# VH-VL binders against q9vpl3, part 184

Target 1, 224 residues: q9vpl3
Amino acid sequence: RGKINIQRPKAPHYERARVVAVTQPKYPELPKAKSCFKTRAERTQQQQENPYNEIIAREVRNWLDHSRLVAFFHLSSITADDIFRVRVQLHKQNLHLKSYGSKIIEQAVKNTRYEAIVPLFHSNHCIVFSPDPEKTAALLRIVRRVPQMVLLGGIVEETMLSRNQLVAYAQMPGLHAVQAQLVQTLSQAPGHLIQQLQAHQNSFVQVLDVHAKNQMNEETPKST
Below, E stands for the ipSAE of ESMFold2; O stands for the ipSAE of OpenDDE; V2 stands for 0.75 times the mean of E and O plus 0.25 times the DockQ between their complexes.

## First folded at step 7 (VH-VL)

Design B11 (framework fv_cemiplimab; at its last look DockQ between E and O 0.36; V2 from the best seeds 0.00; counts 0 for: pae E 2.8 > 2)
Fold by OpenDDE, look of step 7:
Structure B11 (fold): chain C 224 residues (1-224), chain A 122 residues (1-122), chain B 107 residues (1-107)
Amino acid sequence: as target 1 above (224 residues)
Amino acid sequence: EVQLLESGGVLVQPGGSLRLSCAASGFTFSNYAMTWVRQAPGKGLEWVSGISWSGGSTYFADSVKGRFTISRDNSKNTLYLQMNSLKGEDTAVYYCARDVFEDSYGLYMDVWGQGTLVTVSS
Amino acid sequence: DIQMTQSPSSLSASVGDSITITCRASQSISTYLNWYQQKPGKAPNLLIYGASSLQSGVPSRFSGSGSGTDFTLTIRTLQPEDFATYYCQQGYDYPRTFGPGTVVDFR
């Protein structure tokens, strides 16, 4: 019994071949997805405002209304597991990592002061929200360990900051710390001034006393 | 201790104006959105207005839109409600509340003041 | 605007009883529902946020459940201090809206 060659099946008998050819279902050519040839403009016009996008846009607005710190990141080949790990770390610091579509972001910030952020969302991205701007340093510390997250920029206290500016901000002593230092410096200044003034006065009095003593000694004639 | 204290509630005539204040203490006021909620005598709670942490976004109930203005001074840890063209229906205890948002839980008010009574009567 | 309803409007129960209050939204609000307790002459206090999360300091006898449009507040082993009016509130969208309230009194 000859080994059935599954790699080169023998052509069926002529009669069988004819029957198979006639009975083969002619599947209509799958309509070439006309969608591949629609111009971006045509695709955008037909995009029925997905009610779901409005809901998510509202969420984004809520985050913006409640966040004093907003940081934007590009994601480069990050795994879901890595994202989850980072999310947990951030959450422990009251930092909230979110990812939204570019269209949703555009819708959310349309006609707002945040419209300038839209160009940052052309690639795979994520956003970190926090109500506390003092958490900027913690955020950068965590993200530094995640090379797949690239800082693009951020918003701190309604001010748009570049990557470098955000890094600089994180390195600055908190406003309160700076204020405290200033107050300390100012509070010490009068004390130092008084000490310096007193030192000069004391030195002057000493010099005068020495002069007076020398004059008195010169006026006492040594009675030989 | 986290505390909100409302003030400014008095008797006013219809068509009059009044400004309410809410002083916050025990927390970083500038980190939180704030809201006003009112309660007419013997009635339920009604949301009046909300403001973002910066004051850049404000929200109003339809019943007060165009008549009331919400503002805040973060340097003074104070929330304000300017009420113009007051009506009898505006008679209520007005509460200020701290507003919190989380994606898993939505919007909620976790800290409330004791309220201040506004009476609009001829 | 999202309309909120509550049932019942009033409830009488005894100490030790378990009671349930229901809240319904006119549209889906996911799990963004909060429960507040208000005692006579006092400001409201947050009990439950996000449909089922217990606020810090609130006794464990309070529990919330539900999603979408239908929500429930359950008080197990009712205590004398639980005499109050309870309000549900949607945290989904502006304007924020409250239910009409449920008065819980003791028999």
Scores: ipSAE 0.570, ipTM 0.821, lowest interface PAE 1.0, mean pLDDT 87
Fold by ESMFold2, look of step 7:
Structure B11 (fold): chain C 224 residues (1-224), chain A 122 residues (1-122), chain B 107 residues (1-107)
Amino acid sequence: as target 1 above (224 residues)
Amino acid sequence: EVQLLESGGVLVQPGGSLRLSCAASGFTFSNYAMTWVRQAPGKGLEWVSGISWSGGSTYFADSVKGRFTISRDNSKNTLYLQMNSLKGEDTAVYYCARDVFEDSYGLYMDVWGQGTLVTVSS
Amino acid sequence: DIQMTQSPSSLSASVGDSITITCRASQSISTYLNWYQQKPGKAPNLLIYGASSLQSGVPSRFSGSGSGTDFTLTIRTLQPEDFATYYCQQGYDYPRTFGPGTVVDFR
């Protein structure tokens, strides 16, 4: 008698057909969680100039959560083709070249130990992220051939490093030697590091001014 | 070979505590963020918690916030989940997973452990 | 929280069939949608990340597409090992939520 098969369970439906369920059927009870989120998190997003800024800030936080190496560069005028070629070369080494506005960086690092880096992003810049700090040497080798990218410093293992410290880090043999060096430099205050980074930016501006002055001299020759 | 191995799942009473471990091998553990995901018997997957490569940032599902903590020891290549104030609804297989981010793809879990069963019952 | 739904909840198919599973997010998640496969008694396995990128070692009969809120997983020529449960999962924001799953069983 084929009328006996009233229940039509499918083959992979192998939880006991009459086993007491762990809980009631799960409605999408999103209104409760959504209302709590709306009371604070949505108002925080609405304080931003637009909601897109929070999306990009989350991207920066994800990069920081997944990157042991972060390097900061001043970026001079460069063609889109040239920067794309550099990005491709870096990507082959698991080095990810990005640029973000200072407001987005500020939003991303708010209430973190990295708030001191925000002033670096008021000027034209780029950032390189990587999960592998051993790639610092490869990074510096690639950008050596890109005069438009001027190293300002970086973050390795959540420790802020000046330009000179990052260059020294890249030259050390092995990660264990680098860890010992980082412990020695942990006594440096973030303010001292920022001052050193800003001094490198000022020196770069001075070089540009000298070049502009030299070009004016070349355009006023005196001959008879 | 990249491997993740969970351990520590046992039977505990409601209100009890338990710490799960996840041992990583075959890759540089400290380069990666990590995640815990659970699956109640006969149910779907539920994300539980995540942790940055350094442990400096942690994230939790609302169902476990305030009761669970996540930590890691990069010198031992081990991820931990401390579970306090356990309830019957916490009964599940707990998986650890290696987390990856790239702005073209977002966040995803590319390597999973075999899971460890936690049972919360009187 | 970003809620994920899947359709159908279950599906019967034969070896050699082509099937499609849909996943919908409650808000735009860009292309940050992942697909996982889980066989009975086994750990989940990543199939597709970023909506359409195949994980290393995943056969080309699997493909994914979509952006924004609507996504699909397509299995072009079902094999015996493909009978499993499939989960979508958004990698856009915390909490990182999963869909409820789609069971693909043998007809």
Scores: ipSAE 0.499, ipTM 0.814, lowest interface PAE 2.8, mean pLDDT 80
ESMFold2 (binder alone), look of step 7: mean pLDDT 94; pTM 0.954

Design B12 (framework fv_cemiplimab; at its last look DockQ between E and O 0.40; V2 from the best seeds 0.61)
Fold by OpenDDE, look of step 7:
Structure B12 (fold): chain C 224 residues (1-224), chain A 122 residues (1-122), chain B 107 residues (1-107)
Amino acid sequence: as target 1 above (224 residues)
Amino acid sequence: EVQLLESGGVLVQPGGSLRLSCAASGFTFSNYAMTWVRQAPGKGLEWVSGISWSGGSTYFADSVKGRFTISRDNSKNTLYLQMNSLKGEDTAVYYCARDVFDSDWGLYMDVWGQGTLVTVSS
Amino acid sequence: DIQMTQSPSSLSASVGDSITITCRASQSISTYLNWYQQKPGKAPNLLIYGASSLQSGVPSRFSGSGSGTDFTLTIRTLQPEDFATYYCQQGYDYPRTFGPGTVVDFR
């Protein structure tokens, strides 16, 4: 009894095949979903403002109102597990990783100074928020270990920065550190100047004293 | 120690103006949104106004909209509330509070000042 | 505007009792509800944020629960220092709104 090949069933006898072909119900072609042919523009016009989008847009606005650091990333073939790992690492640094739809972002930043960020959200992306701009270096350190996250740019203290500018910002000593250095430098400058001026004066007085002593020695006639 | 200290509360006549100040210490003031909350004598808490960390966004209760202005000076670690066209109903202790936001927890006020009393009376 | 209600308006209890205060929102606010404690002549203090998260320094006898429109604050084994007024506040949207408060007094 030949093993019934379940993977390649033998074609039925031609008479049976004819009967099966005639008895097969002709199902009307599923209406080509008109929705597949609607232009992106037509789809966007009919998209009833989902009340849910307003809620999420509000969330985005709240993040912006509370964040001095905002960084934008492209996501390239990242797994949910990898995202979760990164999220945990970021959270430990008070960095908040979020992902929003492009339409939501557009709605959230419409008629605001942040409208220029909308073009960054055409692909799979995520946003990192932080109330502390000093965490920029920590953010970049964490993301360097995640090749699937590509930095696109960011907003620091309401200023939009390119990728390169953000990297440069992270490498700069904190404003306070720079200010402290400046104050130290400025505070040392007068001291050095005074020392240099005093050194020159002292040198001059010494030279004059030597000259005066030499003149006094020349005026004492050796009484032979 | 994290501290907020309100000042400027005095007796004013109806229709008068007053400016309140809130001095922040013990934390990076510029990293936080701030709010004003008031409490009339013997009554509950009422949210008055909020401001983003930069001052770019401001929010007001309907009861004070058009009369009050909220501002901040991050260089001085100070929050302000300018109150114009004051009414008897504005008599209250005014508190400044530090705002925190997280998408998991929402908006909440984790640090409060001791408040300053504003009395509006003829 | 989101309206907040609390029940009861006042409650009398004894030291060691367990008490429950309820808060209701006029619409869903997810888990964005905060609880504050205020003692007479003092500023409010944050107890719970995000419906159930305990603020740092707050005793574990305080707990919050709920989502959507209905929320609950529970104080287990009431202590003398717990006699105060408690307010719920929605952190969902502006304007921010508070409940009317619940006064917890000594029996």
Scores: ipSAE 0.705, ipTM 0.877, lowest interface PAE 0.8, mean pLDDT 87
Fold by ESMFold2, look of step 9:
Structure B12 (fold): chain C 224 residues (1-224), chain A 122 residues (1-122), chain B 107 residues (1-107)
Amino acid sequence: as target 1 above (224 residues)
Amino acid sequence: EVQLLESGGVLVQPGGSLRLSCAASGFTFSNYAMTWVRQAPGKGLEWVSGISWSGGSTYFADSVKGRFTISRDNSKNTLYLQMNSLKGEDTAVYYCARDVFDSDWGLYMDVWGQGTLVTVSS
Amino acid sequence: DIQMTQSPSSLSASVGDSITITCRASQSISTYLNWYQQKPGKAPNLLIYGASSLQSGVPSRFSGSGSGTDFTLTIRTLQPEDFATYYCQQGYDYPRTFGPGTVVDFR
């Protein structure tokens, strides 16, 4: 019989990527006379052209092509067993925990609307991808019990959200719930239709005002 | 029940144009990337084109690049393939498929439509 | 582009046989190899993704293995419904490419 994969995150990909980043393969050796005179800048440039980066950049682009929800976290030191348990809990909710170096993220999002996310990856971090933005509440619930993961913000439906905006988004009722209320309202007695539509319109305007205020939070000046 | 239904396949003359549609039901269409795959009569499968969940990224086989475009309307749960400058070699059954990615397993097509036949002939 | 080959191009087998189909990629594709089954006049169906993961609803007599460039699909105890064409397909890079197919027919 051939190999059988269980459809769950196998041994943490994040942990393997973290190890690979620390122990990246050395470039092929150069002649000693030439290597003896290499500057620090030339060695760094050669290492920056690592073809492994493009392979992993394709993986990030694939995640972005398939994910309506992307959440960014600062990651403090955590054991491999603890992060694996979190990854399994997230996977059950269709949430995929990953980590990538800043150079890889820069290469993956070059010439896209997401270039602004690159600075988030200059420190220890992790990312959660999901095709379903309604899983944002489940994500925040699970991570609340993981103090090593500190939410920085995210992308929902192509819109970049700050931490506060993402938390506010998670607290709102889903679009399907609003649509269900509208259908229910239209089926009620005729004498109440205008009043109920006005009430739902006012509630919808209130929700849009909250979203607009949350978007303004990304434009506030940083304090010193 | 997850379903994909292609439509729009007809006889068209060489050099002509045609737009195929793929209607999705039973799942949240906007959560998924999508693909088109074709099969000429008596031949194997050939990947044609792919599109991200939002439509922001598109991909094409070299054989159709510059002639075909792919688009989607998430509000109508519909995927489209616009085919221009059609050639006899484009004669095939065209399938739409739901695309899935996980870094553990790569890209794969887990749900397929039944296909629509495009014939390019004078 | 990553070229995919399959062997054999066709085979004849009887109900109850065990068969193996091989697939080779022109470069390493990690484990990003998928297998599809297609019966005459029908759309393809996914059998195996990621080289060895069995799609929901696919019988356990199907199994896959391999990594890098060499992959196999094994069907144990063939059933009448297994006589079909089988395609491998790489999910590693664009353009996504299929193998030429293997026809499994009744002896």
Scores: ipSAE 0.743, ipTM 0.899, lowest interface PAE 1.1, mean pLDDT 80
ESMFold2, look of step 7: ipSAE 0.699; ipTM 0.885
ESMFold2 (binder alone), look of step 7: mean pLDDT 93; pTM 0.951
ESMFold2 (binder alone), look of step 9: mean pLDDT 93; pTM 0.951
OpenDDE, look of step 9: ipSAE 0.629; ipTM 0.839

Design B13 (framework fv_cemiplimab; at its last look DockQ between E and O 0.02; V2 from the best seeds 0.00; counts 0 for: pae E 13.1 > 2, placed apart)
Fold by OpenDDE, look of step 7:
Structure B13 (fold): chain C 224 residues (1-224), chain A 122 residues (1-122), chain B 107 residues (1-107)
Amino acid sequence: as target 1 above (224 residues)
Amino acid sequence: EVQLLESGGVLVQPGGSLRLSCAASGFTFSNYAMTWVRQAPGKGLEWVSGISWSGGSTYFADSVKGRFTISRDNSKNTLYLQMNSLKGEDTAVYYCARDVYDSDYGLYMDVWGQGTLVTVSS
Amino acid sequence: DIQMTQSPSSLSASVGDSITITCRASQSISTYLNWYQQKPGKAPNLLIYGASSLQSGVPSRFSGSGSGTDFTLTIRTLQPEDFATYYCQQWYDYPRTFGPGTVVDFR
């Protein structure tokens, strides 16, 4: 007795199929629920102020108060599994990937210096937070491997940066590295100056010596 | 070693002013929000004030609101608490603490100073 | 403001005992609760964060549980160094608030 394939039941005999097709109750098409035609705005207005929105908004505020790096991404057809993988990678670098609704973000940043970020949240978005702005390069490196995550911009040390500016920032040597380079350069400057001054003095002395030697040679009477 | 060191605690008269300092070392101070907590003699812990990493956001307990100001200088790795119009009830050991916000586990104070004693008495 | 309460206010126990301290919030705070230990004349130390997560370096005999309004700190096999005052703290909302503390003393 062949194993009943429960996944692909055999099509009934054509006569049975005809009877089943004719006897199937024609249910009137369910009126397209007016809700399907409600504009996004209408759907969002009817969303009862979920008491939880305030809680989530506070969470967003906490992130902002503790993050020196905030990056905004658009998500394009990314799977939950892919998000999870990215999250794990980011977490290893002390980067925290979060997703919030636009209304929550609006509530969280209302009357704050971050209000300008609200227009960035029109579609599926995620935010990456970090207390360390030096992790910007690591963030971009990780996200580069995830084509479904598109960088929109970010906030670094309270400064809003475009996508291009954020990329440029990541390519810059850290402030400390730049400072170190500057100190090194400055520390070398006196040495170079001294060398140059000494070189000039030495050249001057050489010229004087040559002059003195020439004068001595002119004073030696040609003993006829 | 990660360390916080409070200073500035002295005897002051009611109505007086005092500024406390907390010096941070062993970590990147500018990466962390900071908090002041106080403890009256023989009493429990009381949250006083919090400040974001940049100083852009400040928070206060109702008992000190309008009288105390919290600030920080990240270039000096120092947290400050300016206390004005001091009252007898403000007598306490004042602790500074480092705030950590973790994505999975939330907000906690993982490093504390040894505290500095402020005494308000006539 | 969110009010925090603790029970008991004081507890006497012996070395090797298992003890439980309870903390209650006046409203739901989800898992936004931390536990601190304070010894006399010393600064508080973080024990548990996020209601149940053990701070690095804290012995495994300490455990936290709970959500919403009711939370518990359990110390299994009490050690001599565990005699201290324990505080719960909510960070759900400002102002942040502490419980009144529970003193654990020697029997």
Scores: ipSAE 0.462, ipTM 0.751, lowest interface PAE 1.5, mean pLDDT 86
Fold by ESMFold2, look of step 7:
Structure B13 (fold): chain C 224 residues (1-224), chain A 122 residues (1-122), chain B 107 residues (1-107)
Amino acid sequence: as target 1 above (224 residues)
Amino acid sequence: EVQLLESGGVLVQPGGSLRLSCAASGFTFSNYAMTWVRQAPGKGLEWVSGISWSGGSTYFADSVKGRFTISRDNSKNTLYLQMNSLKGEDTAVYYCARDVYDSDYGLYMDVWGQGTLVTVSS
Amino acid sequence: DIQMTQSPSSLSASVGDSITITCRASQSISTYLNWYQQKPGKAPNLLIYGASSLQSGVPSRFSGSGSGTDFTLTIRTLQPEDFATYYCQQWYDYPRTFGPGTVVDFR
């Protein structure tokens, strides 16, 4: 096993890095690791070994119908220990980390206003569900320490929001009543959400300014 | 008031046939997979058979494969187990159970019936 | 088929003790493992699903942990009503196999 590379020799540091990368995948396998798909092969295998896909699709629809906060993430390779710790931290805040096959998601949202989310599931992903939209700030605080989870966007009060809109929503907890009105004003039909959210990002700032001015005006009562 | 009620357990001769029923109430039956589990007297639990929410997929333990069939009638909220070519080793209490699937937590039987006794005796 | 084993097969303990029951799968099943309790003459009852999640209505003295092949059920401050047989079950692959059970007796 003392083979010599007759072709151009590799640099020793790069060769050691290649060996280390090959040995890294000795993680303990977890259902959460399979649920938060790390590879396309793992997603395919999990789907082949699960005979209850129809029931899962219905349960996904129930989560979408009853969660006031849904956040979508791209998921890069992550160790079993790291994803488990993140899941535990999220669960303590009533935030439920889940992953589903793309075919199950397609079935769950077919003929609904949520069809626009399907393209998000063509890559490795995970979803966080919660009945508490006020937990958006806690969610973002927890995942800030997890670079493998990249926020793509979300749904708040049945309204789809872009990444930037969701982040802005999380930063304004003292204006929840105003934020609810803002979310309703930005409400968009499924199928055009990404395009319209990008176009209306400027309008979000303007609507917030109007609501802030309304608060200021109401603190100076009329004299008559 | 989620409930499952098994019926049809009786004494049967070896080689005979029997159909068990499980009546479901208090939930949307067609949204859930269903399972039969049995327990021989003084023994542990044995998973017997499962069926998808629509009835399109069915599954069996090796000990009953080819002899038992499982079906459901979603219009009547009823699960069935048809048992043919019965043997003495099929003597058990048969439970029906509702399956819940959660991709984070797996597949689990959250509601069980009280069981019906099947006795196969020469 | 995935074989499930449990240890111990039986145990005796006093009220107020903490006990641990282990369950081992013949291959990795990730966290696709449930725990059931069965009292004599009664139907089984779900305690824990997904290795560690407590079913609604189950006392907090029950907890589960583990992943891969090795799993534990822990009962803290054992109560008289905890006299029962405990079963683990995997659903990672068909057939969905139960463990042989662990009988928990007083004293």
Scores: ipSAE 0.000, ipTM 0.419, lowest interface PAE 13.1, mean pLDDT 75
ESMFold2 (binder alone), look of step 7: mean pLDDT 93; pTM 0.950

